# Ledger of designs, part 4: VHH binders against Ubiquitin fusion degradation protein 3 homolog (ufd-3)

Target 1, 271 residues: Ubiquitin fusion degradation protein 3 homolog (ufd-3), of Caenorhabditis elegans (g5ees6r586to856)
Amino acid sequence: PLVPVPDFYIIGLAGKGEKAIAKLKELNEKQDAFQLNPDQINGLEELFVLPTSSNYSSEVTQSAFEMSLQWPVEHLTPVLDFLRIALTHHSLNSYFCDRERGQELVGRLIAILVSDPADVALKVLVCRCIANAFSHPVGRNLFASTELSTLAPLVVRQVLNEKTVLQMSAATALANWSLALLQQSEQCEQLGPKEDLLRAILNGIESVDSFGYLGEDAIIRLLQALVTVMWGDASVIRLAKNRNIAQIAARLKDAVSNDSGKNIARDIVEM

## First folded at step 12 (VHH; from t5 with S30T)

Design w4
Fold by OpenDDE, look of step 13:
Structure w4 (fold): chain B 271 residues (1-271), chain A 120 residues (1-120)
Amino acid sequence: as target 1 above (271 residues)
Amino acid sequence: EVKLVESGGGLVQPGGSLRLSCAASGFTVTDYRMGWYRQTPGKQRDLVADIYSGGSTKYGDSVKGRFTISRDNTKNTVYLQMNSLKPEDTAVYYCAAGEEVLYGKTFDYWGQGTQVTVSS
């Protein structure tokens, strides 16, 4: 079943990374203060060869990210692409999402999302990093419990971007976010975070008259996120109803031709 | 490991229909650009149709109105429904996957191809 979200989505291509590696090397040559050495570059390259289910980690790889994340924002495209993969590995997830380092990472990602002019590629990569961070407990804790009031609205705004790839990436992040909060609420009675995420989503989409410009897959992921965060929670469901979730769901339904999407929208109304 | 496996090719008469399938593994097809190419011996490989992350589609001029690219997300599979087939559609059809916004928007992964022959 599509709802609630059955498992955390992982955004990644296992295997080839030649273009990413080439771009990284190209941009590395432009760096003065934070240029990577050959060992650091090699450490990063290994991330594209290993499956996402592996647990790759090394001090060299860690240092490579710490160094390259200091690059100018316009040079971060390959770095974030590598980071996206890194966050799917348990040890690297723990390293970059843990406490102070995690907060620093979130701060950097927020800065990119609010940056002007908008770089669609960077925003897509930020959303993919957020999505993949949820692949392990430390990342789940970081993004599910911290900066929700600031980061969630920013991610929701990306769902409404004209670029469907950004819509999909952001919606995937929200879907994973919803699942993480659902799982946490099953372990402990904390309803605040789910309500906050729901409010962030509704605040962002309630004024949209037509969702026809959104890709159907993005809409389906958004619907999954909504249903998942509401799942089995009377308080959250009541909040949603008070915010006219039925009308919003109807508009989303109208923009989807896929029966799966329509069914999820109907489920929302019937909750 | 990323893998693309095509199926559904074969021999069909002019005016007939075929449905090609591309089963993907190692990634989620909804997150990336997926495409169908075709190639005849001695000629370059040409884009037939592609589907972007989110669901937007594009078609080559020669197949517009006859071919439809789609995805089944639950099966992680991309399809090419080919209707009103013509002898000119005879080719090896390849499934492809690639990044949509990064690194020049090119396809990086390819299947081994499936033969489609349209002949009376």
Scores: ipSAE 0.784, ipTM 0.905, lowest interface PAE 0.7, mean pLDDT 93
Fold by ESMFold2, look of step 13:
Structure w4 (fold): chain B 271 residues (1-271), chain A 120 residues (1-120)
Amino acid sequence: as target 1 above (271 residues)
Amino acid sequence: EVKLVESGGGLVQPGGSLRLSCAASGFTVTDYRMGWYRQTPGKQRDLVADIYSGGSTKYGDSVKGRFTISRDNTKNTVYLQMNSLKPEDTAVYYCAAGEEVLYGKTFDYWGQGTQVTVSS
């Protein structure tokens, strides 16, 4: 079944990243203070050829990110593309998402989304980094409970973008977020974070009259996030009902033809 | 290794229906822009249908209202439902995949094709 979200989604590539590597090398030649050396570039290249299940890490690769994340924002597209893959590796996830470096990373991602860059690729890659950070426990802990008041609303805003790839990347991040919070509450009683994520989602979408412009896969992923964060939790369900979740679910249902999406929307009403 | 394998082609009478399948391996179909293209001998490949990450679709003018592109994530497969087939739809049909917002928007991967023949 699609709900609750069955496993964390990983937004990955099977290809060798030839276009990303070429763009990185091109932009690297434009750097002076933070230019990567050949060993650092090779360390980044390895990320695209390793399986996403690999537990890859190296100090050279860590240093490559520490330098290239300091590039001007208009040069960050390939850097974020490598970073989203790096976050699928347990050791690199643990390194970049720890308490200290994680706060710096979250602040950078917030700054990019707040700037609302014209290049939609940057926003897509930010959402992909967030989604993939949930693939390991340190990343889950960083994103699930730390930035629900600031980062989550910014991600919700991306679901409403006209580009369906951004809708999908953002909704996938929200679905993973919902699953992380659900799993945490199943391990022990923890109050507040699920309600906060639900509020962020509802605040962003409750005033939308029609979701017809959204891609169906993105709507399904958003529905998965809603059901998952509410799953088996009377307090969260009550909050959703007080915020007219039935009417919101009906508008989402009207925007999909797929039976899976219609069934999930119906599940929300019946919860 | 990325691989796209088309199936479901064949001979059909005018007005009939076929459903083409594109089984993907080596990547996840929701991460990519997926498309169907067709080619007759001596001509360029023509757009039949695209489906983008997130689910939005685009169709070639000659197939609008008759053909439907869709995906099944659990089978990692893209479909083309072809209804009201005409002799002009006779072609080799190719499945394609590519990135849609990064580093250019060309299709990076193509299948081997499946023949569709519409004749009485």
Scores: ipSAE 0.444, ipTM 0.730, lowest interface PAE 1.9, mean pLDDT 87

## First folded at step 13 (VHH)

Design x2 (from w4 with T30V)
Fold by OpenDDE, look of step 14:
Structure x2 (fold): chain B 271 residues (1-271), chain A 120 residues (1-120)
Amino acid sequence: as target 1 above (271 residues)
Amino acid sequence: EVKLVESGGGLVQPGGSLRLSCAASGFTVVDYRMGWYRQTPGKQRDLVADIYSGGSTKYGDSVKGRFTISRDNTKNTVYLQMNSLKPEDTAVYYCAAGEEVLYGKTFDYWGQGTQVTVSS
């Protein structure tokens, strides 16, 4: 039987962040207008000590992010790494993914994804932030809104990057996104967002002749995203079929060796 | 807390096989670069094999074709299948984890190591 994404994926390392902290401090010394004070730095460091399931939040930590997110794009690597962890905490998720602040955050993430020259590290971190934002309801709601039209295609584009870590991060974000939309649709019948996400994915991958350069795990996450967004929705399934999902699934299937991935691809075809 | 625990080492005859396991906790192995290193007393630690986020693998020249690194995502465990073992493969084997593209692309987490001895 069909198996959608069972739960939201969380990308994180618990209990250690020495390199991130060191880099943050290094770059902080280069800042002029938005330099963090010692209390703000300490507030960020605490994020690597606390469990991701905790409800950590402080005004100092919030202010630290508000300031450091104003840094030049090339200096955002440690900031986004901390943000990735922050978004797994319920209170911080709510703070940063709230309506107004959430829109600002999404805008900043989009700016990074479209930036040239491309920094793979930054794009990976953006995708990880998006993935982890789905760990709580406020983050889920943020990405269920009008952001699908602009952000979703950008994330899909990252799945097709040559770097497997970026592929995986982006595919994970899409998988979480699909699950969030599925859960929302089960609560209220809204077909638009699922269709939009599906279209974004298909628009990005339909012209790819071979997926052999993608990591197998990224392909599996992509397949999970597809099957999840289609799950139980006749309209979305019909849309997918009209867009030759069977052929696309076949190409994805050919690029995986593991049975789990193959099974998901088969399931997509049989839907 | 991030932890890596190696197992599966031991004594084996030349031409034999061993399978090492690295059980990870505190993070999901699929999202990071995982690696096996080996070290003999008085020598540098050498990279044996890597598995990257997404599933790509790389091997040291001395073990290519004989060793296979793999991952079980359901168990959050990385494996090193070692076939056609040689006396030169005798070492302490370490499991490692780290970022693929962040902060200099180095491993930041290490296991305690497991002894592999190949002898007749």
Scores: ipSAE 0.800, ipTM 0.907, lowest interface PAE 0.7, mean pLDDT 92
Fold by ESMFold2, look of step 14:
Structure x2 (fold): chain B 271 residues (1-271), chain A 120 residues (1-120)
Amino acid sequence: as target 1 above (271 residues)
Amino acid sequence: EVKLVESGGGLVQPGGSLRLSCAASGFTVVDYRMGWYRQTPGKQRDLVADIYSGGSTKYGDSVKGRFTISRDNTKNTVYLQMNSLKPEDTAVYYCAAGEEVLYGKTFDYWGQGTQVTVSS
């Protein structure tokens, strides 16, 4: 039931959000031009009370993000934590992932990943925001139209990080991306987006000699991304074979003990 | 709401095995740090095992090689397989969940615990 990815993954709230709220308020006191008012803070706090499937949206909450996303990068951790939850709500996803605001959001996420911050939390939350953006159609469309040669390689690099939480967050984003492109291609035949994502993944991982340092769950999620982007598409499968997918899948298989991971790797080779 | 429910505790003889389960709701276990801790009367809670998002693990020294933490992401459940049990393993075992890189290093949520007794 893991092949292809059956539904988009959502990285939900862990806990009541008290630590995130406290950190946001602490950092808010340090802001000059972009300090949030009490109504804006209350709007953000409501995100932790709402069900993940809620269609929450408010102009106050929208304005809170518009202000707080302008905070210095070293203060963005709680802001991105709220944003990854906001993207699970259809109306907020549609608002932030529309063509104009979405381009600004993607540019911000690219800039953070390019800077390669020492604070791993920022990279984790960027990947979680990307992953959760796929939970709704406007976010899926944003990333399906995004230049894959820039953002996708940056996300793939995070899969190779030593921290398994970053590996997992990045691999989850790639799995959702693969599913979005698979679904898009079933509606109309487009020139090359699945091939472009596959190339980005393979370019990033083909030189890795051993995946033994990766967490097994992250490897399984990466395998899910690969099999999903290839699923039922002779052109993508041929590209993968020409890029030596059998050896890559074997190296990934060697790094897992779980039958699910071994079965996915076998399925990739046998396509 | 986040909820953690432990099960599988009980009485077992030395050398025996138990498997503890922690069913989680309100979040996805694979994306967060999960752990097992244990407490004997009069003592602080001690690390038994952690599993981090993505699958890396860490074990307390007294349980290495005997206990294995794992998770089933389709059931949103974390397990602790306990083999070669000793009377010293007698404790209340708690499941815990939290972030691993945000806002400090302490667990945010705990279950109510399940008793494991190794005797006779």
Scores: ipSAE 0.651, ipTM 0.849, lowest interface PAE 1.4, mean pLDDT 88

Design x4 (from w4 with A97T)
Fold by OpenDDE, look of step 14:
Order: sequence, then structure tokens, then C-alpha cells
Structure x4 (fold): chain B 271 residues (1-271), chain A 120 residues (1-120)
Amino acid sequence: as target 1 above (271 residues)
Amino acid sequence: EVKLVESGGGLVQPGGSLRLSCAASGFTVTDYRMGWYRQTPGKQRDLVADIYSGGSTKYGDSVKGRFTISRDNTKNTVYLQMNSLKPEDTAVYYCATGEEVLYGKTFDYWGQGTQVTVSS
């Protein structure tokens, strides 16, 4: 079942990461103040050989990220790729997404998303990191915080980018975000965060005349995000209807050939 | 571990159809670029069709209008529907995956290949 989102999406290849490792080493040689030592590099490489279900955490790996995340923005591609993997591990998720460190991370991700000139690769990786942060409770809690109003619109903006890989990554992040908020609301009655996320999504897409340039899979993930955040919540549904969600859903539906996507759009209208 | 396993190849007459399958494991096919290549003995491997993350598709000129690349997300499988097959389509067909914007636009993982023979 695709309605609502049945489980959190995890973005990753279970490969050796040869290219990522090579790029990391290459860029490391260019660093002056925050150059990694061989142990730190090895600590990062271990992330590609460990199962995602492992509670891998080491001080060496933590320190490697702390240092490499301070690299110039143009050098962060391999670092964020490693971080994407790290965030799927429970211990590392807790480390990077917990309170002060989490806020610092969010700040860094926001800075990348608003950076000019735009680097599609970096923005893709940011969205993948956000998506994978939802793999564990600490990450879920981080993105349910006050940063929602700032970060959510930026992620929505990425969904509308011309590059389909960025569309997909951003839509996946939103889908996970919606699911996290849905689960939290089931535990505690709080409508604010869901309304805020919905509002951010609608603000970003309501003026789009045609979604034909979006990849079909990205549209489906976006529809999943919408239906999930609305799921079972009369207040959120009312908000959506007042914002002409039916017309928006119709436009999204028109851009999808897949029956699954069409069904989600219909469900949104029928809520 | 990333694995790609092709199936569906075989012998078919000119004008016939085949459907190739690529079963993927170790990743979600919607998140990455998936492609079909074909190769004949002594020649280079040529791109047949790509499907990008998000669902966009591209085709080689020689197969445009005859071949269709698609995915079943529930099965984590990529397909190549081949219609109006010609003898020139005879080759080993390979499934591949890789990043689109990271570390260059290249395929990093390949299947073992499946033989397609078009002959009267």
C-alpha cells in the first residue's frame, strides 16, 4: 500500500563506494586546516561495509565528520554522501541529530540549499541526508522542531527543480517528513507541525500550472507526502481544501500515467 | 550488496517481441539511474535506454519507437520491452545502475547479461 506512506524511505546503494572514497581522498589532499588523518579516513570507509542495521559508532568516525563538514562547500560532495549513510545508523543518527549538533547540521544543510551558484549534486545530497535522517527517532524529532518553517520551503523548492534526481530526492524527504509527523500526531495531538508542512508544500506548488516536467516518481512521492500529512486529520484536510487542494491534485494527476499515482490524487480529493 | 540480474532473453523471429527484466537488490531502482546496454562480439557496448531517478527516459536512436524502458517499483525491477525486433538487435543485453550527478555520469554496477538473438 502506498497510501499513506507505509514506511520511511532510505536512499542508498549497498555498494563499496569506490568513487566516493576516491573523491574524499582527493579532496582531503587539498585541505589545510581540516585535513583528515588515515584513521579518520578509514573510519569513514567502514560505513560502506557495515550493515545499515548496525549500531556503528566510533569516536574516530565522529571526529572525521566533525572535521570534514568544515570543508569548503564545493568540497562537501563526498562528505555529504558519507553522511547520508551515517544517518541510517542509529548511533550516528543520534550523534548528529541531537539538539545542538542537530541544529548545527540543519544550519549547514540550509546554507547549502540557499547557496549560489546552485550545485545540483550538493542539493541532491542534502535532500538525501534529510530523507535518511528520518531513519531513527532522534532525526525525526530534529526535523519536527522549529526549523520546519525555514527548511520545508527550501526542500519543496528542490522538488520543482528541472533535474529529476533532485526532484525525487526532495520529494522523498517530504514523504518521510510527512510520515514522521503523522506518527508523532498519533502519539500526541498536535496539529501545528502537519499544518505547517502542508502549508509549505502548497505554497511552493500551488502556482505551478503544469507538472509535466516533473518525473512521474517524484510526483507520486509528492502525492504521498500530501496524502500522508492529511491522513485522518480533519483540521489539516480542511486547510488543504481551503487552499484548493482538489485543483492542485488534479494537475498532479494529469502529469501521472501510473494508476497508483492517479489513485493517490483521487484519494486526496475525496478526503 | 548491489546485484543486477537480467532475464527474458532468447531467440525470436524478425518482427517479434521480447521483454527483458532486471531484478535489482541492494538499492531502490527509483533512486538511481538505470540503463540497458547491448554488446556484440568484437564491438563496444552501446546504450539502448536509460531511466533516470524520477522517471525520465532516454533512448538510442536505433531503438526509439520500438523499445520501452520501465520500472515496477514494487518488484524493484527494470524492464525493457522490445517490439518489432530486427536482426541488428541481436546482442548481449546488460542492465546497469549508477549515480546521475555524483562523481560523473557513469554506470558503476552491471548485470551478467542476457542473450537476445533475432533470426529467421
Scores: ipSAE 0.820, ipTM 0.915, lowest interface PAE 0.6, mean pLDDT 93
Fold by ESMFold2, look of step 14:
Structure x4 (fold): chain B 271 residues (1-271), chain A 120 residues (1-120)
Amino acid sequence: as target 1 above (271 residues)
Amino acid sequence: EVKLVESGGGLVQPGGSLRLSCAASGFTVTDYRMGWYRQTPGKQRDLVADIYSGGSTKYGDSVKGRFTISRDNTKNTVYLQMNSLKPEDTAVYYCATGEEVLYGKTFDYWGQGTQVTVSS
């Protein structure tokens, strides 16, 4: 069965990046500090044409991100779009998600979500970057640690947005987070991180009376995140039951017509 | 290497039904906007149905209530269920994908198309 998340989701390439590159160049001309040179722009452009499985890394491309991530928030859309792709490459993931640079990156993502920008694209890209960071071990360690408990509630809030693309991007990040914690629990007696993620999800959705406005794919992805974080773990399952998971799953089930989503919701109740 | 391959077109009588498939590779169909568009010779491509990331949908006025867009994540495939077909539905049907909240709204990739012909 495909009940737990079977593999990490990767939010891949949707084009050759000509629109993203054009926007980056436009915004680059507006920078007083941290302006990119042509070699740095070329390095970013290459990310849109490489397969996501390639192990691409270069010092020029690294420096391009180091400069452009310091741009004002209203100019970050193309930068985060390039970063989403970069995090699918093992070497760039390891570089940006290491202890020092990763702490700076997480702080930036938190600040963007806390500011609740009107531009929904920024929130979508933050969630996509988080989701793709889980595709490699260094990113998993950074984004699945207990030190990111502030971030999880902020991502859960995005699931409840009216735009289904944000719902889906956030739910995908949560599904990958659940899988990372499930895999890591083999090496830890304590269940704290899985319970922390489950609490963040339940705190965010327990007061919602009806999920009818959510897209079906986003609901299914959220159900996958819930099943995965609970999978085979009596303590996490007991926490969920004490928080009325059966009633929450019923409300989610009522919002889908797809049999796969109904089956997942039933499995949660019967777990 | 994004690729979209349509199938399932053919000849059908008025009032009949047909199901189109769009098999995708190089990306995951639930992450991006997917759409079905149709074109008769000499005309612009017209919206038939969009499905956005997360599952919300939009339909062209002439097909609303008769056509349903859906996707199967396990097969990475998008479907168009067409019911109560009319001769005016005759066209080449194209599958497309693109961004939905970034950089303006154009589709980045299109399939080769599949012919649907509705005639008695």
Scores: ipSAE 0.559, ipTM 0.803, lowest interface PAE 1.8, mean pLDDT 86

## First folded at step 14 (VHH)

Design y3 (from x4 with K58E G104D)
Fold by OpenDDE, look of step 14:
Structure y3 (fold): chain B 271 residues (1-271), chain A 120 residues (1-120)
Amino acid sequence: as target 1 above (271 residues)
Amino acid sequence: EVKLVESGGGLVQPGGSLRLSCAASGFTVTDYRMGWYRQTPGKQRDLVADIYSGGSTEYGDSVKGRFTISRDNTKNTVYLQMNSLKPEDTAVYYCATGEEVLYDKTFDYWGQGTQVTVSS
């Protein structure tokens, strides 16, 4: 991978989603108050057929998400999986990530991340949704705003989970987040959000003695997030240095065998 | 569309080495579980090696220490390095991908397979 992050990561399989659809239908039968009708189900299924670059917008699909997102948390697995795909579509991204609906969405995602007992599947899907939200400008703007103080630390915590798939999903979300903030800062001289994201990451990882339990690819994505948020910003770099980023980068480097990861860690130290 | 294309199979003598490749398209290999299976005629398909999202690996007991699964993220390709090959390793090898923690946690997509024959 290039340094900084060259483009936004998109998490998804370009498949038929048969298992997701089956699970959705199964769980739909259990719903009393927010049961989807056949048209709504069909509207969701269409998401697996349409290209991600399509400007797909359907009131039926929108209503399907509005209804199904109200399901009990334990039933949200297929819903969030569909949402992950929906957020890669421009129109649906705009719909769900606008100011009002976006705040509601973020609130729901936060609730899932802090829920106990932990459901790894749900947390993975939340992180994937966050990552994919950055695929369009409206989603980028949503997460660049006031949510860094609450959501960013929660995502960072997921990077440190024992499950590597959750590590990877969360690290990917952070990488996309860093890239979005970098691009915005190049357009507008706002240093606050980058510093806040950096602080959130450092606060979460600075006390970790060894990163050996993290998957190598997750470490690389985390390093990409760090180097990207620091990129070309003297203030952010100073903040990182004052927080002993060199030592942290060294520990991350020690847990990586891949030269690409080592190079990113070196670049962080040399900034 | 999700596609998996295996290559690198062939005939090799006992003690020899082969490197299998699985070229993936339609998704990023780092985001999902990737696996190698092998199957002989009349027998069930058996797991050889897995690489999970994030980079963790798992191996079947019969190939542990001899086989290595890896990825090249830049090529979106998964590899199986097979060393110290034995006649018992003769099979059709399949590449697969699927979710790790969602639904039934089974593989959803498979390649066409590549033949590996270990013989004197």
Scores: ipSAE 0.831, ipTM 0.918, lowest interface PAE 0.6, mean pLDDT 93
Fold by ESMFold2, look of step 14:
Structure y3 (fold): chain B 271 residues (1-271), chain A 120 residues (1-120)
Amino acid sequence: as target 1 above (271 residues)
Amino acid sequence: EVKLVESGGGLVQPGGSLRLSCAASGFTVTDYRMGWYRQTPGKQRDLVADIYSGGSTEYGDSVKGRFTISRDNTKNTVYLQMNSLKPEDTAVYYCATGEEVLYDKTFDYWGQGTQVTVSS
């Protein structure tokens, strides 16, 4: 079944990453204070050839990210591309999503989204980094403790972008976020995080008259996020009903032809 | 490792239908651009259909209205439904995947192809 989200989504293509490496090297030549050395570049290159199960990490690769994440925003595309892969490795996820570094990472992702860069690739990669951060427990805990009033609305805004790849990347991040909060609530009580995520989503989409311009797969992923965050929780379901979730679900259902999407939208109404 | 395997080709009479399948491994088909292309000997590969991450689609002019691209997320498979087939649709059909907003946006991975022959 598609709901609740059955497992965390991981976004990435396996391979050598030749295009990403070439772009990184090109932009590295333009750096002054934060230029990477050859060992650091080699460490990043290894990320594109290793499977997610390898649990890759090294001090050199950690330092490569610490330097290159300080590059100007307009140069961050290849850096974020490497980072989304790095977050799929347990040790690198734990390193970058810990207490101190995690807050710095979240702050940088917020800053990029707030700047609303013209290069849509940056926004796509931020959403992919967020999505992949949920692949391991330290990343899940970081985003469960993250201030939902700032980051979540910024991600929800990306679901409404005209580019379906950004819609999909953002909705996937929200689906993983929903699953992480669902799993967390099953382990212990926590004050309101599922309700906060649901509010962020509804605030962002409740005024949309028609979702017909959204890609069908992105709509299905957004529906997955909604059902998952509400799953088995009377308080969250009550909040959703008070916010007219049935009418929102009907508008989403009108925008899909796929039976899976229509069924998920109907599940929302019947909850 | 990214791998694409086409199937469903064969011999069909004009006016007939075929459904091609592209089974994917190493990535999730809904996260990336997927495409169907076709090639006759000595010619370049021509666009048949693209489906983008998130679900939007585009078609080549000669197949618009007759062919439909789709994805089945549960089987990690992309399909090409081919209706009202014509002799000029005879070609090897290839499945491909790649990025759509990063770098040069060309397709990075291609399948081995499946032959479609429309004759008699």
Scores: ipSAE 0.656, ipTM 0.844, lowest interface PAE 1.3, mean pLDDT 89

